# Ledger of designs, part 4: VH-VL binders against o27280

Target 1, 266 residues: o27280
Amino acid sequence: MDSMNVPEVLEIKRIVEESESVKTFIFSWDFRREVRPGQFVMVWDFRDEKPMSVSLIDPVRSEIGISIRRVGEFTDRVHGLSEGDLLGIRGPYGRGFELMGRDILLVGGGIGMAPLAALADEATARGMRVDALVAARTADELLFLDRLEAAGVNISTCTDDGSCGFKGFAHERLLTLEENHDMAAVCGPEPMMFQVMRILDERDVPAQLSLERYMKCAVGICGQCCLDDTGFRVCAEGPVFWSQELSRVREFGRYRRDPAGRRVPW

## First folded at step 1 (VH-VL)

Design aB4 (framework fv_acasunlimab)
Fold by ESMFold2-Fast, scan of step 1:
Structure aB4 (fold): chain C 266 residues (1-266), chain A 118 residues (1-118), chain B 108 residues (1-108)
Amino acid sequence: as target 1 above (266 residues)
Amino acid sequence: EVQLLEPGGGLVQPGGSLRLSCEASGFTFSTYAMSWVRQAPGKGLEWVSGFSGSGGFTFYADSVRGRFTISRDSSKNTLFLQMSSLRAEDTAVYYCAKGQWLSYFDYWGQGTLVTVSS
Amino acid sequence: SYVLTQPPSVSVAPGQTARITCGGNNIGSKSVHWYQQKPGQAPVLVVYDDNDRPSGLPERFSGSNSGNTATLTISRVEAGDEADYYCQVWDSSSDHVVFGGGTKLTVL
């Protein structure tokens, strides 16, 4: 047992409102416990515990940030908190992104830009050229544009409604973008990630994809490790997977489970 | 532009067979789910069959299971519906529809009329 | 055999708000999609995943879904909104796409 396996009660140092539905909660962090982009923590509000991706990693200020979208009871309660309030944090957990080459493409949808924002900071600090495709339903839901611009990232946007940038979906926008990248990292809704993965695979660009539903597998919860309903069992640490790993998973991008555990097409 | 072109249709005798085709362009055909949805004259929409994207799962409405077969030819970007043992109740306009998955359909073909005579 | 129930017709005056319901057992646990069909034309997707809109469609179209009822709301109705409207879900228990029976919207 190590210190990662027990929640540490931390004070909310600062809250940044990213949009009407998204807030970033910032905590002091001891970086003797390493944190990498793509990893997550378990956030405990003293009633329920949920996995959240780390969206800010700042060793200079000794801070981490966790970006949370308001989507249900747990996140509604956490959004009601103020600076000075306490949350339990356990972790970090999971596989982080691996960086390789000189040029990286980031493709993020909605809150999926959160772990990619942390990755963009690391990639630019290493001197990599970073192109980001930031996708959302509307302009108001595009996240981290100012932070990406400050980091020197070359930004392309798309919105479903055309209110900012290209009018259409992330994969449609991707087809109009430069094809040459040494790697890509993708995070967002599974249907978007599946379509993007297929295009990157055709372009022979190795891609890493971050899947929220596999975060619990990384902390040893057995029920979260099975991806295929046809006699194929995947026991893998999430949330980040290479595209080659996901190409063999029939559920990826095609099915999810509803609250009753029933298979539903994306 | 996304286009779904449904050439053909036709008149078929009860118990006969007919193959419908849907020629797709403007998107990566092999990665998207495709469905056939029909509409009998003066009636509502009825889902017939679906083909999931690259996974190749096939799904059928109870009314057509065992009689209809959905398939695709990725080299021709064409979706097929092979219909056999046709009944008068199969008379309808048949739409080819593109879905991101089998959840909803964002683009529809013009429809092709299939008439099964008495 | 999952069933979606829609009223066969709804009438509304121009400029008013039309509401078309789609009833289904525990439909709030499913994603509901809505199609508009005008005479002699193929259906057009107007709302997906309960309340998302395809690019190019007016903000006047919106949706909600909770409990046993999903609703398509059309604000500031125009004569051009007169059409048949269908709700649709994926029923995971049967692996079927299910359409409602359709609602004819008449703009008086």
Scores: ipSAE 0.000, ipTM 0.381, lowest interface PAE 17.9, mean pLDDT 83

Design aB5 (framework fv_acasunlimab)
Fold by ESMFold2-Fast, scan of step 1:
Structure aB5 (fold): chain C 266 residues (1-266), chain A 120 residues (1-120), chain B 108 residues (1-108)
Amino acid sequence: as target 1 above (266 residues)
Amino acid sequence: EVQLLEPGGGLVQPGGSLRLSCEASGFTFSTYAMSWVRQAPGKGLEWVSGFSGSGGFTFYADSVRGRFTISRDSSKNTLFLQMSSLRAEDTAVYYCARSHYYGSGKFDYWGQGTLVTVSS
Amino acid sequence: SYVLTQPPSVSVAPGQTARITCGGNNIGSKSVHWYQQKPGQAPVLVVYDDNDRPSGLPERFSGSNSGNTATLTISRVEAGDEADYYCQVWDSSSDHVVFGGGTKLTVL
């Protein structure tokens, strides 16, 4: 029978305040359900459910972490919870990142560093060399720097306002960094990811990009069309895509569609 | 041998249209980014339009957006620039140029250039 | 939009060193390419990625790029080096290729 998974009700064991607007919620996890970096879970507050990327995977402590940015009614309610409170969790869902080679580049913008932090942990545990470009609008919005440093990651930062590291956008900073990577993983605002993808393609670095908007499609809850101009259906295969897959999606990084199907620039 | 040949060009009245072509030989056309760069008489180089090698993306300078269209036919190894609503200020030698990739790409091969004169 | 500034002309005696500058805001963070154009000819790439040379070009051509200024250096200048020189970058914020205004090198 085609019965869908139901949420498990889990206790919030610990809450880490990552910034003014971001918290990581930590739960005990039964690792008989495998979780890989780049996958997401559906978080249910007993009113609404939303997809959230897994940002911490710790089999030794039997814990997962979910990082949530406060941006609306659902996330505001979840941010109001305390240790000991309950949330429904189901999953994991979606395609995770694939690690290859010895040297990997991570490029994260804002909350997009959440799935990349979990990937950094796995890559360093496998003995890979990890370079991370962490981008945000301001220094206060740079996420997971202490955790990345503790894992042995080589960190570069950039902020739009110049309050930390390079003054400018992620793709501008990337142009000043060396090109010796076997693969890259990218997660952040779609316009940023598009510019980064172009540079990595020019450098012949295979890249994987995580598209937050395709998480709902991966679980069958898609409110908008996920087909590109060529008819390629991407919504069921997310959230992680190789750059070559995204090169067939003409709208990626350029346009979105409104409810009427009209193209709207980013 | 790598060659870029530009057989188009000519005299056009203001408001008219003209299509330039650039025929490539000696390399795999679809794996390279291509651009059009123009030079008005006695003036410097000005980038006009580009076509990315892999993604199929097109780019335009602000001065030509909405009037010019870049396209390519990989089966004929030919790049086109369809120019419409031409102005006297569009008078220039037009070069097609190859880059290994778009973005920070260098132009390693250039066509011979073709003169477009917009005048009554 | 991003702007590159070059001096309109530079004069140098044969055998001396010519320096042609290319000014741009934070240009040191970008890759700069240089082109030589002789009268009636298409441009020719002479230096790319700040200080790399295409095969077959003389080692007399070199470049540097830091801060707000990139420089093309031509050592032991010969009469045949007389030409217009253009610097070029890609502006990532606009997805535009940007050329400098050009510098006429005169060898006296």
Scores: ipSAE 0.000, ipTM 0.383, lowest interface PAE 17.4, mean pLDDT 82

Design aB6 (framework fv_acasunlimab)
Fold by ESMFold2-Fast, scan of step 1:
Structure aB6 (fold): chain C 266 residues (1-266), chain A 119 residues (1-119), chain B 108 residues (1-108)
Amino acid sequence: as target 1 above (266 residues)
Amino acid sequence: EVQLLEPGGGLVQPGGSLRLSCEASGFTFSTYAMSWVRQAPGKGLEWVSGFSGSGGFTFYADSVRGRFTISRDSSKNTLFLQMSSLRAEDTAVYYCAKVTYSSRAFDIWGQGTLVTVSS
Amino acid sequence: SYVLTQPPSVSVAPGQTARITCGGNNIGSKSVHWYQQKPGQAPVLVVYDDNDRPSGLPERFSGSNSGNTATLTISRVEAGDEADYYCQVWDSSSDHVVFGGGTKLTVL
């Protein structure tokens, strides 16, 4: 029987406060159930469940970490929990990132740095050179800088308001950075990812992008099985997609879906 | 209603200076990238200068680099183009334009301001 | 410097389909945007990101972009479509916005 679809009740071992709005919840994990950067789990507070990206994968300590931003009722309740409290975890689900080459660029916006932090750990452990562009609206919303620095990652920052690093958007900062990378991984708001993808395509850098909205499809919640122009089976293929797969999806970066499945502009 | 207002323009002698302004109405432009685009009489559109989203990096066409300076005053919700060492070839209608976050396209344009460089 | 090439003029009969090309080296790797400009007026965005339309624009406007050529297609052309049309890309290697030379569409 596949136990991935049954929630396992786990004790919160440690909580790391990443910012005023983001916490990482750390659990003991049995790595016979393999998990890779870019995958997500369903977090169940015994009332509702939501998909959350895995932000820490540590087989040596037998731990996983899940980073959660406070944005609504569910996340407010989870943020109120303490070490020793219990949460249900199902998964992992979805397609993880693939690593290739010797040099990787990570571009993360806000909470999108969560899955990229796990990827940075794997890439550095493999001996890859890792450059990370960490973007946020303000300096206090930049995530994982200490962890990335400790891992030996070359960090560039940008904030919309200029409170840390380059003043401007991620794609504008990217224009000032080295062009030579064997691959890139991108995660953040969809409009940001669209702009970054176009620059990387022009530089002929293969990129993988993680789309939060496709996490629900992997567990059967949304009921949708393909994208508009490509016919991707989102339940089988997301949340991580290669840029060549997304370049022909008309809605990527331009539209989102409301709860009824209707297109709405960004 | 969302719009860009371009007061100013005028006649200036070769070698002179002029500052153009562009006021955002109905939105806070400091979160968007902005550009200046010009059009000489009877000619096509030519990009002149760009300013990144919340400030920061500036871009210039080769023909104006070192002579023009793009800047922003967020307290006035206004974008400026300071033009110096003006040449007859700079005669054009100048448009300010808002860059879309998702497409790098110009979705909102000002009405255009005529700048004539002549003795 | 990156260059976009458009035909100077295109003529079309009412009700027919007009096609305006925009040539550029490997332009299919870039996002192409299209603007309509009528005499004495500011340009209006009619197609962005190769084949998306701003809200409220007629569905008769569409685009494509592959290889070395992008195309603006205007189906069932009306007299009111007569205007100059410009293609535009952003060239990340030079940090420059590039416009095509413009095409005058004449509705016969």
Scores: ipSAE 0.000, ipTM 0.386, lowest interface PAE 17.7, mean pLDDT 81

Design aB7 (framework fv_acasunlimab)
Fold by ESMFold2-Fast, scan of step 1:
Structure aB7 (fold): chain C 266 residues (1-266), chain A 119 residues (1-119), chain B 108 residues (1-108)
Amino acid sequence: as target 1 above (266 residues)
Amino acid sequence: EVQLLEPGGGLVQPGGSLRLSCEASGFTFSTYAMSWVRQAPGKGLEWVSGFSGSGGFTFYADSVRGRFTISRDSSKNTLFLQMSSLRAEDTAVYYCAKYPSGTFYFDYWGQGTLVTVSS
Amino acid sequence: SYVLTQPPSVSVAPGQTARITCGGNNIGSKSVHWYQQKPGQAPVLVVYDDNDRPSGLPERFSGSNSGNTATLTISRVEAGDEADYYCQVWDSSSDHVVFGGGTKLTVL
């Protein structure tokens, strides 16, 4: 079997508190298994396994980072861990982001900034000009601003309550920003991504969107999710999709599917 | 962090109309959906209507379809329920409730607004 | 027209385990959520997606869902658990949220 399909038990080397609800867990990583921005790993706490996007890729220090938001019992248990504790990691899985052109727009909502932070590092290392629109409900939930600034990224913020930057939603802020980018990358709540995609499509800006979805996981393999009308498997063909691919998916921005395949509205 | 504020309800005559509002803070309507759930005095919970955070669709219970209209003003982060052709059976405490994206479970509820339909 | 059926009341002694059932045709194919409501208060989510708990809730609350019956289990019951409990599903066939009739839990 593929070595990526067997969990490796890794020691938590460092924990970075990104906000009151988000922590980044850093592990030593053997880069014989290449990791690209936009890919995810399965995190196993010895009871349950969940997919998490890679938010830090550092071949120089031989480290990867995984950012996890506290949203339920699994993530509460993981947040209770300390440096030196163990987690099972398998992967990486999925299709990563593809970079093209000279200028890129990143649009991230909440924890969706995690895979985009890794992408920002790669884009700036390639000499691209990077603009980031970072969106959250409140100022306290804006993520990775210091890391993005240190990388030389041009940052715009928006919060629903107006506590930092533009008062309003990501798509409303996007309408006030410059229209010219060679490409965009978007990650966040699916309804936000749908609205952003519509605007980028109108501007003829090719965009890649990263879907974080509910996944069913079988022992020894990555879980699989399919979108209606296209047959895409998120863990194999995603989580990153071009906007042209997603524009044909009826469910994107309107419905999701649970493990039983039933439609659940946003 | 998350707040759902419902102003006081009212007394209305049968056949009358009333608009309820629910002011939300601490989250975005584009990523979270909202519902109205009611509870008649001494009775159980009854779902009334839901509004998608994506702005694409609305849902109604059969008992209120054609009489009630759910809407929102995303610029004011406020959810509305316009009630018309009110009946005695519509007397209840009305809760606004939010659900996180991708599911229809209510993780936060407003305090409730009493609506009394009586002469 | 989907219907959830709960017993109207359940009694349990302190420290024992309470079980509240929620019956529905093929309910095991749906995700079941549970709410606790105390007099004069809004409902509070205690279990979602069959057996997940909101942050900060005691591990004493758990759920199961298979076939035609979902169950809320409250272990080591305390006086403060006395409340009305409601199960709830989303019925995709009708695009309706459906609540059970509620169960009064008495701790005596």
Scores: ipSAE 0.000, ipTM 0.379, lowest interface PAE 19.0, mean pLDDT 81

Design aB8 (framework fv_acasunlimab)
Fold by ESMFold2-Fast, scan of step 1:
Structure aB8 (fold): chain C 266 residues (1-266), chain A 119 residues (1-119), chain B 108 residues (1-108)
Amino acid sequence: as target 1 above (266 residues)
Amino acid sequence: EVQLLEPGGGLVQPGGSLRLSCEASGFTFSTYAMSWVRQAPGKGLEWVSGFSGSGGFTFYADSVRGRFTISRDSSKNTLFLQMSSLRAEDTAVYYCAKESKYSYGMDVWGQGTLVTVSS
Amino acid sequence: SYVLTQPPSVSVAPGQTARITCGGNNIGSKSVHWYQQKPGQAPVLVVYDDNDRPSGLPERFSGSNSGNTATLTISRVEAGDEADYYCQVWDSSSDHVVFGGGTKLTVL
């Protein structure tokens, strides 16, 4: 059943500067190719191809947005582009978030707010009550606050340095939030997600977590995508996983693997 | 308290059908993976079928594929195993079991129900 | 299909240590769970994730898992430990739960 996907060359229609290090690139999109929050696309700059989460899904304007943080050579080149320039887009790929119930908690750290911003739009359009805990190292790194507020989302913030909202980590802030939710969605650094998952599991709140490091596995670029201890086929299931599945993975939040396959602590 | 109760079971002729039920209480039924495990008289444990705690995926042992169907009714907190085209070799005590919150290990088991396939 | 191999029986004197093995190709890369089953009763989870114990189980039950062999260790064995013991893994290649054939522990 697998056919080769060819990148479509699309014009950058708009660029939104989300922060000093993050930009959202907006493209016209044919929604015959359905896109759901939590899915990603492969972005091709005619030299390299990298997976990027979809952060905006707007069928009214027939647009998608892709938020990219400047972290290396590829992202530096893409950040140098202007409106009217071209990029290759292939996809979407991967398993998106599932929505259930009436009340959802979103917990996002840094760029992890990108796929959650798209999810917030879908959840509010569905008539759900949305609470978002937005975490970053500093106030300048908090993302999508204006967009979430405009959507009617109830926002809590925390920063490591205390420059905005609660001073501390996401899981410490979460402990002060006493609301029951029908579900949660979490995306951010793995140690943050592990701590948040543990608290949500204690509260019996089913949660979905997005493991961005496994986006390449979903398109078959990683030859063997098996997490230690579970025999789990990440390529078939990622990048979004239920907390019940991840709570049994010894590597989640504790270890990563180097290019040689050796365990390295976070 | 977390508990699984299996009120079904019985005698059925070869080629017949039977539905087993497993009533759950004390946990959020729809979020946990559930399995059916059988044990023939004097034999060991054999996994039959599983229902994923996420996405609702179903899994079957090769020996029952195409003959057995696992399903759940979350509104009734009940897991079902619909068995068809039954054979003498399907005679066993059938257990329903819930996966642990902490692992793929099965931390809660039903009392078991005897299914006898005989003419 | 993936296969787990257990010895059919193990005998041990009261107060001694019983060791029940579970063999499988590269089983050390998998999480192994252990069940105790007494006649006429449902199985009881005694060790999960190689060496964790459910709440309320005696510390005498422990496990290890390395290479091609996982082991259930029962220290200071009591007459009440006499039962059948089963190891279990999830095999991702087949999407199957796999049980070992079982080991009967006899306390003499």
Scores: ipSAE 0.000, ipTM 0.419, lowest interface PAE 14.7, mean pLDDT 82

Design aB9 (framework fv_acasunlimab)
Fold by ESMFold2-Fast, scan of step 1:
Structure aB9 (fold): chain C 266 residues (1-266), chain A 118 residues (1-118), chain B 108 residues (1-108)
Amino acid sequence: as target 1 above (266 residues)
Amino acid sequence: EVQLLEPGGGLVQPGGSLRLSCEASGFTFSTYAMSWVRQAPGKGLEWVSGFSGSGGFTFYADSVRGRFTISRDSSKNTLFLQMSSLRAEDTAVYYCARTGYFPSFDYWGQGTLVTVSS
Amino acid sequence: SYVLTQPPSVSVAPGQTARITCGGNNIGSKSVHWYQQKPGQAPVLVVYDDNDRPSGLPERFSGSNSGNTATLTISRVEAGDEADYYCQVWDSSSDHVVFGGGTKLTVL
């Protein structure tokens, strides 16, 4: 418990520019602290600490990767860093994805493809057939297409503006896909995940959804980490939930929380 | 507050054409899936056509496919149903409806009567 | 060509519980939605996703869905609950919205 609660100061070994707004920061990692797809770490820039999903897990090279989208002051500062600079990493935390069956569907929206890219690597290594539906607003915001292709993943894309693949939202593209899967994993904006979950439930495909919420503490009790109705704490019981667990949460897909912790519509 | 207003209806001869409109307000029209649902006199609800939230694709009931066309004008917040080759069996009150929790309809227009008769 | 079957009518005394069924092949694998329609009015969503309620609707309205039958339950029935009730699903195999034939609830 102590080793997971103390940040380790790590050197940025390599930076990969995934898009204009997303970078993957790669660190040497001691795999005595096991990391699984779907788990997150706390990233500390020596001023603020924020939760980030692990997007690369490479025991052969002894490396992990953390993909970060530039959306505010903290992420803007981190994006200003270079190879050789230092960041504090604490964790991993949370429940990772569970794999079952022979076939898996991944549905990712924007930065939600980050934890799913790590899952794709594990599923492929296990010998599963992997289909990925990658969604974004525009073609320039589609993430990890080259990495998924190199891993042997069957890729479908959709963009809101039609600049790449199907013109439309992820759930609309999913309605046109004819294949059934043993399971699915979904990560992206809550409204997208809610619509996708309902289609998968109707098709009797068990799904795991990765839910990112406001977080002030990685392992503590706080209002920012809670889900409505069930009392689940995202950092303790999530961020990955089965679709059956989320079907009873009134907040999921309808509301988010502002910085003050109040329920507001999406 | 969400509102869907369907101005007018009409009397049309068999084989004729008519366009229905549904004016939306109180929400971001361009992000919601919309549908047309009809109800013949003394009968139940029958889904006719749907338009996706993104506008990427359209859906049609088998009974109207090839005869009806659903479309929208986001600049006017208006959904349309262009009906052609009308039959007596198309006589109904037509409702426009917004898709809430997929695929439930959380808000409905007041309905517009279409009568196909000579 | 998925079909939902409802009884054409159900009668109940005030204060008692009304149950309206919706039959469909393997309907338990689908999300069922329920609408109330009063004479001369547009339908109103009263239950969605088997057993969730829109904000502002009384807890007297609830639902269940398993196997080949979904049920709308209205407890402590009031005269104002007299209406036609419709169940509805999405049939993903045909990409069609399907409605039941409707049930007229009479409060006697």
Scores: ipSAE 0.000, ipTM 0.406, lowest interface PAE 16.6, mean pLDDT 82

Design aC (framework fv_acasunlimab)
Fold by ESMFold2-Fast, scan of step 1:
Structure aC (fold): chain C 266 residues (1-266), chain A 118 residues (1-118), chain B 108 residues (1-108)
Amino acid sequence: as target 1 above (266 residues)
Amino acid sequence: EVQLLEPGGGLVQPGGSLRLSCEASGFTFSDYGMSWVRQAPGKGLEWVSGISGSGDSTFYADSVRGRFTISRDSSKNTLFLQMSSLRAEDTAVYYCAKGYSSYLFDYWGQGTLVTVSS
Amino acid sequence: SYVLTQPPSVSVAPGQTARITCGGNNIGSYSVHWYQQKPGQAPVLVVYDDSDRPSGLPERFSGSNSGNTATLTISRVEAGDEADYYCQVWDSSSDYVVFGGGTKLTVL
């Protein structure tokens, strides 16, 4: 058994409340195990385990952070935990984001901003110019604005209801920005990512997109993460894909798969 | 805020035709799959038809296949259900519904009554 | 065709726990969603993907799905929970949405 496949029981060192529905759980981490933005870990509460993207990578403090939205039984139990409580963590897994060029655009929707916050930290540390478009349904669901501002990121916001920034969706806001970037990274609801990808493709901006909804199985232990046209397995080959890889996938933006591998429309 | 407004509906005779419309606002229409769900007086919910966000895929219940056509106009943020060869058993309140994933319906229109009688 | 079976009615006293079942062959392998409908109103999503809740809904609503039975559980029931409840799945073998027949919850 690879050591990466054995959960380590770690103490919750600190909990940051990002919003009413989102918390970041911070753990001490031994950076002899490399972690990169875009990778995920399996979080085990000693009953169930779920994949969660890494949202904070801090080698100076020897910490990682995992941001979890409260949406179901597992996440409700985890949200009930306190500093000092224990969780099992195994990983990291998956392909992380790759950085190129001097300028990057981040487009995040809701909790999808979590892995992009970690990416923003790496990009700024490398001296890149970072522009972030942060999207959510309402102002109170916008995440990591303080972290992005502290990192020197140029922030644009949009909300579906107009409660903060541009009134509308991320791709509608993107149409008004008209700036060119060497690359982009996108994470959020798949329909949003599909529309953003189309605009970036028209602008000849290479983009990486994270398909977090398919991170239901770790290290390829189930084939249900397979994409329709290409046979890509998200947990084995993703969750991060280049836009050129996704442009040929009929499934992307149109339907998903359930745990049995059956197609379910958006 | 998301709104789905259904201005159609009405009384039609058996064998007749009627087009329902659903006007969407408060979200990017083309990003989401849409459905029609009906409810006969005093009865339960019955799914009628669905269309993917891209419009590339359409689905129909056996009871309406060949008689009903679902379509969408992304430039007008409008969902349509063209009903033909209407029967008395098609009498129902018709809801348009916004599907986000797994054909779950997070928002519903107010419903429009279609009555098929002579 | 795939069929979802719900009891026609369930009665509970205020403050008690209501359990509404949705039976289907191997339903545990499907994603089950639950809707609440009050008289004269459109349905409202209360549980999706077996056990997840929409933002803003009370945590009193929860779900489970295993084997041949999915269950909607409403803890600490209030008079305002009186409604018809419907389960729903996507049947990939026929490519369509299936609803259960509905359960009328009465709080007395």
Scores: ipSAE 0.000, ipTM 0.377, lowest interface PAE 18.6, mean pLDDT 82

